# Designs tried in a protein design chat: miniprotein binders against Ferredoxin--NADP reductase. Part 11

Target 1, 346 residues: Ferredoxin--NADP reductase, of Oenococcus oeni (q04hb6)
Amino acid sequence: MDNEIFDIAIIGAGPAGLFAQFYAGLRELKTALIEATPRIGGQITALYPEKTILDVAGFLGISGRDLVNELKLQTDLVDSKTFLNSEVTNLKKIASHFEIEINHHASFLAKSVIIASGNGSFSPRKIDVPGSSEAEQSGMLTYLLPGLSEVADKDFAVVGGGNTAVDYAVELIDHDCHVSLIHRRDNFRAMESSVTKLKNSRRTNFLTPMKITGLSPKKEKLEIELQSVPDGAVKRVSVDRLIGGFGFTASSRTINQWEEFPEQFNQGFLTNEAQMTSIAGIFAIGDASIYPGKSDLIATAFGEAPTAINQAVNYFDPDRGGPQHSTSLNKKEVFKHDRIKSRYNS

## First folded at step 2 (miniprotein)

Design h6 (from H2 with E7L K11Y K18F E37Y K40E E44L K47L)
Fold by ESMFold2-Fast, scan of step 2:
Structure h6 (fold): chain B 346 residues (1-346), chain A 80 residues (1-80)
Amino acid sequence: as target 1 above (346 residues)
Amino acid sequence: DEEKLKLLLEYLKELFEFVKELIEKGDPEELRKLLEYMKEIIELIELLLKELGVSPEAQELLKKIKELYEKIEKLLKEAE
C-alpha cells in the first residue's frame, strides 16, 4: 500500500462503486476501490450476468455482463486503483482520516469513505428436504438460472412464490422451456403481469398448493416428491432441473464489527440527500443506502455516485470547490473522447 | 409542536394494532400493502424527530414499529 493516503476509499465494486470511481477519476481524485470478491460487478456478476436490463438510461436492453464491461471501460479511462479479494474488516477514525483494515491484516488511510457494497454478500435460501444435498451436488438442484442458450426443450421445476421464482419461470418459458411452478399457496407475491403471463402460457404447469417433501437424483432426471397442502396426497414429477426461487440472504457480519458503523434502517445505511451517513466523512450510495423517496434502481445509484463524490470533497477539502473545466482539463477530456471514439469505430 | 407529536403517536398506535390483526389473519397481500404504508409513516416520523428533537416515547415506538416491520418482511420472504 506504500503508506499512500487516498482521498476516497470506495467499498464495493458493483455498478455504484464502479461509476463512483470513474467520476472521482474525472475530478482527479486518488481513490481505492475495494472489493471482497475476486470479481467486479457485485450482484450483477454474481446473480444476473445474463439478465437483460431495461431500466438503465442510454442502453436499449443490455445484459448484466455487458453493463459491467461498459462500466469497467469507463474506469479504464481514468487513473484508478482496484483491490480485489479485499474485505474491509474494520473501519476506524483517526483524527482527520479513516483507517481501512483489509482481511484482518493490512491497512491504509483515506480522507473519506463511500460505502457501495450493495446489500452485502448473498447466498440463496436453500431447500432442506431428504435428498436436497445430493441433488445440489449433482447439479440437478440450483438456485440461479442456467445459461439460457442451452435450455431449449428442457423440463424445469421452479419452487417459490415470490418475484424470484416468478421471474425465473418467465425467463425459462421465454427460452422455450417447459416449467412446473411449485408453491405452497395458490397465490403469488409477484408482479401481476408476470403471473398472468405464466397462467396464459401452455409451457407453464402450476403445482399449487403443494410443498416439496423429497428429492431423488436419478441418472438423467431429478424426481421430485410433492405433497398436497390441503390433504397430504403425494405426487411425483420428473424434471431435468429444479431451481429454488426463495430469494437470497444478505450477510453483513464483517460490517457490523466496524468501529465506525453508521446508522442503518432495514439493512441499508441511512443517508440524507447529500448521501451522508450518520458519521461525518462516511457516505453511502446504491443499494447500500436508504433515504426517503429512494428507488432501488441502478440508474438511481448512478445519480448518487457523483453527489457522494462531490460531497466527500466538500468534507475533506472544502476550498477545492465544485467540478471545473479549465483549459488543461478540457484537453484531457478531449483525449478521453478520442479513446472512446476509437473503440466504437473499431 | 407537541400536539402534532401526540397526534402522530395516536396514529402509530392504531397502525400497530392494525398490523397485529393482519399478522393474525395471515393475509400476505394485505401485509404487503401495509409494509409500503409503514415505510412512508417511518419516514415522516424520522423527519419530525429531526425537526422537534429526540423524544423517548417516539424513539421507543419507532423501535417497536421497526421490529414489527422486520417480522412482516421475514414472513413475506418465507412465503416465497
Scores: ipSAE 0.000, ipTM 0.121, lowest interface PAE 23.6, mean pLDDT 77

Design h8 (from H2 with R32E E36L K39F E43L K66L E70Y E73W)
Fold by ESMFold2-Fast, scan of step 2:
Structure h8 (fold): chain B 346 residues (1-346), chain A 80 residues (1-80)
Amino acid sequence: as target 1 above (346 residues)
Amino acid sequence: DEEKLKELLEKLKELFEKVKELIEKGDPEELEKLLLEMFKIILEIEKLLKELGVSPEAQELLKKILELYYKIWKLLKEAE
């Protein structure tokens, strides 16, 4: 076991975890960032590195990859330790500290823990109708966007009513595709500006309120059978591909094995406004956390990170005092850092 | 969906009385526990709304539930 006691152990190197690491470093806390995969960036790096992200304040459109790179540049400004290829397989309480077990070996102690594991391992929420398995096996039904360089003027159907489906549809029309958007209701629980963009586009056809009742691969097209929700009237449409946009289900298998396992609701850890879980000293942020009124956005996670860090300090060292404004920090020469200097001198 | 919303309102009213008692007895740890229980109840309401269209009558019940939540949350915040 490492003999070092950390102030904070952050689990997960997605956007939330990276920003938490940066902020903890600004507060000069001894911090460990622990990531199960060989790379930082979480779901962004794994699923959509090239996707244009529009809803992170301060960026006029930024790719997933570039966002992760910017977050990494911030973490490079502070002294912190990152453990890659390191799965947290158990979390135990020992007196006033938490023992962090990595890859089935007790590794070190931390005074507090921030869970920033996002959705963990993920699986798409799948459609289950006659023909869906055959459509998926043929590649005509998928749950992720295809490569977008050669899809211009192709016909896609997207099914779903949330941000996943709406975001898929927006990305497809931005790459000159035609999109039939299928949903059981006439309203969408998604970012209003994205829905408005789809409604104003001649590339979008709204098939609402309708549900899918069958799928039939035919030659080079997929036939989708639709049923009107109000009256049961049947309609059939043919598309090049159907994309299911129901979101993803997080796998909590490893986390479920922790001895200190905070209460969950729908696979997210319940928190109060201080990002505190049901276990004192353990916090959750980003997509790993859930509370009433939460917006599941990267921007929200960025606000949650400093809240969790500051509350963790209040938990293990209440006399340390509140956070200092970043412009009041002792390191006045942050703009002299090589990477920042490069950005302003190029 | 009136019945489920009414049931949740009853649970929130029960928690409100429990919060008042705990504030009087001075147990801050148990008060924090009640906040998480209230959050769980409100998330159940959000899940119901996500799956079903909300009638004007159901919207009125939701408003009353949220108003009660604010009262309980304020009491918890003042229990230092």
Scores: ipSAE 0.014, ipTM 0.434, lowest interface PAE 8.1, mean pLDDT 79

Design i5 (from I2 with T11V E17L E24Y)
Fold by ESMFold2-Fast, scan of step 2:
Structure i5 (fold): chain B 346 residues (1-346), chain A 80 residues (1-80)
Amino acid sequence: as target 1 above (346 residues)
Amino acid sequence: MSEKEVTIEYVVDNPELIRRIAEYALREGKDVRIIVRTDDPEKIEEIKRRLEELAKRLGAKVEVRIEGNEIIIEIKREEK
């Protein structure tokens, strides 16, 4: 019967949730990791599994898919339970516990909750100009990277000024594509090293400051009409495909129906530096959280996860004490793992 | 609840946390409503004191009202 009440329910199996579950396991906590979709990895798995990630400490360039795999291997080292195809449809308080409702009919109890659902469902922010609907219908305008195995030597245009557009352009040139990068300003709000890489590549043509004013699908190419922002001069370019890199609008409509719904600002749950939401016992981490000075990085979420776990323990069991060093985990079991065993076995 | 107003339920026994959340919301241009469910007069007075100090610093108005067993504190930004 002691297995029916969890110490922590973690909602969302993106990078933040996966690392939170792993760290909770190092503290020997009983956790449920709950994921609405049939797969772990959140936004990484859904949108950019092949993207090379440079800003996660300890990895010399790692793909999104491989990062998720590494996080999964860590959770496999600890006593952890993951529930896929499980949408949290209600959250309410019952005495000293939270009742987590799954898919409108099943429920279980937890002493605390960590919201790590990221940005929920994703819809791309779309171009709305003459010809954009026809271009999208023909497959010549898309908002996600195409299959990269068949794109070598093709001409792409990417439009946008943020990390989404810059990351798309970097991935395309790394797969031997030619990229015209369109933005209405001369500078980009994106990782500086990525922008520098694009500027140093002969495969990148910067069409800035320019805006798209029309799209015309032709038999084999998409004609893009561009207008110079300062003087309105018109330029036309022809490409195989256009990718809109304006980012995504997230929606967590189901969460608004919870009886215990913490206060949000923009798309994130307001927290303090302890990752504590407006509701006692409910915490938020990763892209689901917002606070002054927050950086929207995977690395930031990895720091937030241990903080939220430790503060959740302080909430439901203040006498449990502080966090234990990772070596307090059963060393013999850890060193039996194949990857670690090869390091320490004679 | 609206996009221009944040409602904070006092479920955390931490007046400083409530003040910080309220300050964050007010600085981002939202009005704040705080619902306090406590019978501890010292906690009520401390929350009220911190919020009145915050409102004074940000040029906002504080109104307090009682509805049943709940104390509702509303902070609204004044015109520039």
Scores: ipSAE 0.000, ipTM 0.163, lowest interface PAE 17.0, mean pLDDT 78

Design m1 (from M1 with E30T E34V R51L)
Fold by ESMFold2-Fast, scan of step 2:
Structure m1 (fold): chain B 346 residues (1-346), chain A 80 residues (1-80)
Amino acid sequence: as target 1 above (346 residues)
Amino acid sequence: MSEVEVEVRVEDGRIEVRVRVRTPDGREITIEYVVDSPEEALRIVEEILRLLKEELGDPEAIRRVEEALRRLREELERRK
């Protein structure tokens, strides 16, 4: 990713960001979608995947999960890159480009930036060890408790010393799972009764004081490398899934650290009708944006996304022109999708 | 109808905020933050509760969430 130059970088894979990615792809722009969490869907996926959404045009009620799935099907029709587990930790302006820093380590260049990170998005505090990225990509490392139906007869590891980790462990043993509780200290800053319950359970194995030093996804299990504190002895444990219980960090905290930080009002980025922020070439859409008369609805974000994409193109390449005429769209991969062909061309 | 429970714990300048939600479809969500200032805690709690308010389609549940938020705001303001 280091030497690639993107036309547009989209920050946040919630509904606004996903639709922006799709529309950018229809315009054949080289795009990067950057998401801090291991999953697309933003707050919908994190908090309310099963909630029925009534105010998205074209759907007679749709669950959050199904809406995200429909948006993913659209993005799959276009050539675009998605980077999960990728927090934008800095933005810099370098001549005519923006340098986007990921996870304090990697960086790449883009001609324009679309902020689509929401107004209440929060990211789990993550483990950073060799193999953690691969473990998250495989689904073997997560930061939220899975649905109760997913836990039957599985071996879990939970890492963390606060109420989040302890509560995850309690819920899992209450559903007849075996839990290895990993913490770098031999004490927990959690509700005393919950810790006592775990200590009295034969389903709980305490791996303390230990720290995780590596993760290795295998065919059906995750291998966790542990190092004893303070003596440094190494131990390996195999589990079905590791759950990180370190709590969460608000997105606004990271954004406030950027060298190019657009003006805000009430925690949203101020924009004009072109969705452009106070910094030329940086745009904001969805709940991350604010302007007079703004409605914080998914439907509003869907209208803002094409506006921002088209205005970004006007910013970095005015000679490229406007969006393609409808007859040109007949040659796009979107019309080759089985559902569209079967429905409208048979 | 969703059930929402919010608790706050303060110890030597460290503030722990926990929000638990049981949704009508049987999901259970626990969200926890550990922060260093009352101002940060207030912002994060309001952010979480706004999201949960959007999840809750029940006016009574929304009122309950707003009442909990008001009580937490007063508690955190006192600890400044």
Scores: ipSAE 0.000, ipTM 0.164, lowest interface PAE 17.8, mean pLDDT 76

Design m2 (from M1 with E30T E34V E40L E47Y R51L)
Fold by ESMFold2-Fast, scan of step 2:
Structure m2 (fold): chain B 346 residues (1-346), chain A 80 residues (1-80)
Amino acid sequence: as target 1 above (346 residues)
Amino acid sequence: MSEVEVEVRVEDGRIEVRVRVRTPDGREITIEYVVDSPELALRIVEYILRLLKEELGDPEAIRRVEEALRRLREELERRK
């Protein structure tokens, strides 16, 4: 059909959106998961894929990347449609449905909407010196940690004075890398325990107070030109990779231009405990939502997702009935993954 | 004080229900449905009332919506 109708449009493929889509699939709802970027995982994928997350129930510690992979695996068990590179540029109400505009052109209909877009897009603050564009294009300058499984004994430089740079440096030395930490001041605005760990490590070299004045990709290494802040003396170092740790800038969301625009407070959509916004049929979860007593944790978003899904069902299909025990959910086609299937054959 | 307006339109077997609430702080909440069953229309309006109770917290506005729902129930019963 020209315009297929979804039960729920979920905006944002971060952890909240991924889990919402999975839970909706367990209830056999037709959902569209819409993500503005080319990748799922939201802030986790963008900012800290290699960071160990300690406060997600059920794990003794899991990397951001592995958490996103597990969430995607759950989503793959259910009937799901994910649209990447798809920014929701307008939201309109048409009778009993919502029209979702994608990239100022395409549109489709949904009976309800869940906003799971987090705090908007984040982009790294970039180095702007001679040679920086060439270094970035060659892969020798990045703003995120590399995959850490095969970096042992490599030489990294990290530039920056905040938690981002210090956290990057700590993670690298914990994976047996050598790190030159570059900062234009002698002090860091980061957790003291992390800075102390770096100072006590034989794998860390402090290049402070120094600024980067040039980058030159060579055949196998990146040459970094440094200038001492106090006296202007020039020093050159060679590393396998430079990582910019200046932090990230949040971009404003296009959501504020929607025709159906729910009430906001402090950059979040106001909700009640049912995750309902000021507009009937539109819900918000995760960092996109705000209510009295909210905790900004991934674990909190996982609880908000089923609530929003179940309340959306009550909104567009009040005769469908409420949520069932997990053992009563349809498991026929959902549990085909080898790990689960093997468990049920014993 | 909150203002509440409930409109019902019946045309060619379709029932359109519109509930519009303006709160004292200037917010306007508009909820519209088009259904083909009086029973479904009533259930949807009851769900809207639950949402408004949670959002408004204004006893007078809630009471007006409840009065409108009662009138709508009577109207739908007469049209059957």
Scores: ipSAE 0.000, ipTM 0.092, lowest interface PAE 23.1, mean pLDDT 77

Design m3 (from M1 with E28T I31Y E32V E47L R51Y)
Fold by ESMFold2-Fast, scan of step 2:
Structure m3 (fold): chain B 346 residues (1-346), chain A 80 residues (1-80)
Amino acid sequence: as target 1 above (346 residues)
Amino acid sequence: MSEVEVEVRVEDGRIEVRVRVRTPDGRTIEYVYEVDSPEEALRIVELILRYLKEELGDPEAIRRVEEALRRLREELERRK
């Protein structure tokens, strides 16, 4: 066990958790940010780093990766401690504290807990045809978008009929790629505007209604065997890369159930308007939380984070006054950052 | 200008890698990685190097981090 006692343990380093850590730092609270993966950013970093996000206030349009980077820069303005490659496998209540178990061993104590783990880890739904394992091993079949800075003029195939496949195809054509969109049906269950954009683009080739029946990695290209759904005719195409866009399956949140496990509804932790769960001292924010009228937006999580932090303080230190206006906290220190200084001093 | 400290702890077959960055303006940023196998530890060491390279942006600090992590990689490789 670490000899440190934290004020708040924040579980999950997605956008909600990162902003909670930052806000807690402005309040001079000692926090542990705990992330199961070896990188911050949660599902955004893992699944949607290149996706353009349009509904975060203050940004005209920002990629998932850039949003996570901006949040990290904010957390770096305050003292922070982040545990990576660290799954919270149990929570126990010991007197007035919570014992946080990481990777099946007791690690430290915290006065309160904020669950910001999103919907749990996600795994892509995978294609299962002859040659698919070899194609994935070679890197020619993936389930996430590649880095988009060096992909111009490359030939991609995307397979799938939902929003995941359509969103991937849109991002690729916006980065000057040629995309062959493969789907078993002539119609897509995706946003109308995105499908219309693809239909109106000269960079998109629709291979519908067709299904993939085989994959063969060659020296520098992937050969895809396709079968026409109406007549069974077989044809082959060659691409630089195939991206599977069948969507993602959420894993169960916790392989090992926590001894202190708050009440759930539809796989989210029930909270009230103060972000409090059914267990005193445990809070939930972002996609991990559910309450009447909740909007599942990153912007909503940003509002939930300071509420949860302030209510956690009320829980473990009820005599501590509420925060002064946040912009007055540690103002001299946060505005020593070179980026902020450069913006206003030239 | 930033001070970087890298520490490896081995306890009961668990490997813990701690990276602490003290900024010139007095902030402390700490990363703690826990792994239970040398193979995973080597992967984490490479990820730490790339992550810190993005954060520091200072060629001299990056070189110091690279040197420290290369020594850690060598140590973890020996423990296989």
Scores: ipSAE 0.299, ipTM 0.662, lowest interface PAE 3.1, mean pLDDT 80

Design m4 (from M1 with R18E E30T Y33W E34I E40F E47L R51Y)
Fold by ESMFold2-Fast, scan of step 2:
Structure m4 (fold): chain B 346 residues (1-346), chain A 80 residues (1-80)
Amino acid sequence: as target 1 above (346 residues)
Amino acid sequence: MSEVEVEVRVEDGRIEVEVRVRTPDGREITIEWIVDSPEFALRIVELILRYLKEELGDPEAIRRVEEALRRLREELERRK
């Protein structure tokens, strides 16, 4: 947004982008992190902030929200700029720099670009019955878990037969909610241990095989009309909220929209082992990238971020050399951070 | 049986490829790729073929996809 030239512009503030921002800061690079939405965390914040993540190295299990918070604490240790509500609408190459257009207005220049925007937007698969639109508008029908701090002893209904619905139900009973699990079949296509946990819980009521035929929002409760699949018998239940657990649909179509648009396969930008795209100086990491043998894991993105940053430096300043063996941070300032201070004062 | 459609367009030095597959159970899979580099186009062809093999359980449909992508690779090599 200013007339200064950044070393690196990172597009997308999901976990890959946040870690790239932190690592770029450790290398003392002038960095901009650009995020289209008003929040950091990407798909984690949007879709599963309460879900326990088991496959990030260094954590024995961490919620999506807590993971994003930890990444934010790391970025707070380095000097970099974050731009929220900032959609990259065009990317143009001018001489040896890239011009980044934000919200249809030319904003600033960068020597290199890291694309960390994920693999597109995901939309929940929605229920379509009489009253569903009104229930969604009132907030009584959602497709994501609510904040779980004050939901104890509330009544939730979850509808769906797959891992999404079963995972939602498990999280709710782990937070002392009562859950009515609705599915049109008696069998679930979900992790068997999770289904067993729900069956052994007194907080779970199985409404199977049943289908939802109508929704009626009332002042404090949502009335759900159910129809038994075997005999057509109608039943009505009243809950605080209904959560649709049908999963999410991702778009596989991508259109060339930037003046400098790297080659894609499906939803991802094709990269080599240096995380470099088809356009010199533009890199991609995390779910935005694709290469043979790639795993779509947060842990994989964390390894890709330092590679992309170091290769970007090699691209715009090849004489600078490789990564430093020690941190660039002032140790005294780091020890002033409350979390680090408490570790050494306890 | 699966239906497979492959469309290739060349515009202003860009190569656009769209592959549409309709599976027997009614799912539609669309894979789109845009290339302005022949070197990257060859790598993308391999990724598309592997992805479609993983999604298709029909040997005859897989064979048709392999044949279509093989012809595309031959065309890209000739333009190199």
Scores: ipSAE 0.000, ipTM 0.210, lowest interface PAE 15.7, mean pLDDT 77

Design m5 (from M2 with R29T T31E E33V K50L)
Fold by ESMFold2-Fast, scan of step 2:
Structure m5 (fold): chain B 346 residues (1-346), chain A 80 residues (1-80)
Amino acid sequence: as target 1 above (346 residues)
Amino acid sequence: MKVTIRVEVRGDKVIVEIEVETPDGKKITIEFVVDSLEEAKKIIKEILELLKEETGDPELIKKIEEALKELEKEFKEREK
């Protein structure tokens, strides 16, 4: 995909991966940050963006979303490349490098790899019908909730029959949206109380049992073609946006298919004190890693990231030496951001 | 000397600004964003209680306590 050879490929753009990318940038390393979903933040963004996090040092309470935003601002201070909608589907060792395969089609090379995928990268299960690619590219088809500050009185369709779809629909009606809930069956595999709430709401329209057979983006609306499961009758609806609520696939299944698969213990990659896995040049940090005495905290992952980066350098460039002070960053780049300045700006 | 608390609800976000000005002219400003009024109230109280514990100035403690009471009244009105 990219003909450049990276120093480090970092798999997973959760908090561990984001901080690893930032720290690697402070060391002037060329990194690729690879995220299966269309957003950074990993599990935080997917599962609990609104949760107040109390156990990250330096913050007196911070939401998951705001923590991810702060981490992103740090990475924006350094040179780095980020690949979104990019699932690592294979990892091979070729001579002194690793070949990272993305989405079964593209590949690039890195001198080392850091696995920062948490308890498994989560990628949305996608719809594949005529027009779905165009709808996704236009932003009219998404798999995560939009920002909810500007959605009141808008028309959404949500497709899916599980907790993901039902929870999306509940959140949308709680923000004064109108929701057409599409599912191929008349019953939902979701919390009964949530389904009851949707059934009792005048903001919810149930389009069941129906399946989506086509999508057509128009200038301001998305046209959805639906087919009745029992009799094949076709119906069309027009909405502002379609949200796919099929849930998420853990990339641990994809990792198990990698040609270079590090040793695991209790579903985590076993590491030594250098954060190195059983395969030389492959490291693991955060919830993806396991070692005696590990604590599964975001704060722990922040300490593991610099260790893994520095040990990766020792692996592929042993003569480079230790890290420089973090203040060795170009002064103009560091002080470019509004929040970073000295009292006298000197 | 003053203590001001600003709470702005914008869509699904609650933006909080706490400003404390001490008698010697020092200004402490704390800003954060949360997703609910309940969460905002909890964190504001935690921050202000911490500031009360850190300061030895009885006038500043009084101003912080007044701000907390005003906050309680404002949140009761917003909860309606």
Scores: ipSAE 0.000, ipTM 0.078, lowest interface PAE 24.5, mean pLDDT 78

Design m6 (from M2 with K27E R29T T31E F32Y E33V E39L E46Y K50L)
Fold by ESMFold2-Fast, scan of step 2:
Structure m6 (fold): chain B 346 residues (1-346), chain A 80 residues (1-80)
Amino acid sequence: as target 1 above (346 residues)
Amino acid sequence: MKVTIRVEVRGDKVIVEIEVETPDGKEITIEYVVDSLELAKKIIKYILELLKEETGDPELIKKIEEALKELEKEFKEREK
């Protein structure tokens, strides 16, 4: 129990959690933003980083990736702590605080909790064939792109038929790699311009329609066994690395095991207008929350975040009162950022 | 829109995998590991409600309802 005490623990670094972190920082609250994956952005980063978003106020069409980048810039303007690769495995009430357990062994205390985990954590969907566990353990099978500065002239295989696989292949050829693109069908459900780019590149070899039937790590290379879908013919290829591009899975398993588990309705945490769950001191926002009349939009989550932050303060420090009306914002380092200075011509 | 639901019973745990292919070509897979058949049914019923609102496809709805009945039958048989 020799851990730092936070005012608020925010679970999930999707757009709702990122904005909650920023707003809490404007109120000079000590917050921990906790994300199970190695990346911020939640569903946006996992599912649609390149999709143009039209329904976020203030932006004339913005990609998911750029929206997450903008939210990150906002959090960087305030004193904030983000913990990546940190799954909340238990939530327990101890006296006047909540104990947040991370990865089944570490813990810290917070005065309140905001659940902003969307539909749960996202992890890569994995290959299940003979040799896949050994290949993954050796580092020859991965589900995310490697560091791109050291990959020139390397041979990669990418398996998958959606935007994830195609986007991985495009990034690799743009960094001078050779890519064998493996898919069980002879067409791709991905952006046509990206597929066309791959077809026009001498660095791309299409292994379609083929399925992976086995993986064999050798000392320097990974041997991939492939089987033709139409006729069952077997082919073997040797590559430096295989990257699985099957997309991501969401899991709610950990949340269901919490000692302090708020009431759910229709897969979301039921809240009132204050974003308060059935458990005093625990709030929910974004896609993790549900209430009568809720709209499942990023814009809605941005409105929910300040409400939850302000109500959490009212819960653990009722004498503090509401937020100040912009009286001290100009004294912060926010106006020293080059991008803000350039945008305002100041 | 294409939806695939897979259910596996493993001891006292139920694994529900829902794979959705959206019209714009995205594949989304949602996996739930639950400790009861009741919770597994609730999850499948929730996705069924979402599909009713999104597509209105009665054939897809019927297939999911049939999958729920088959899951209950298999679970009952494994209890004995």
Scores: ipSAE 0.000, ipTM 0.161, lowest interface PAE 19.4, mean pLDDT 76

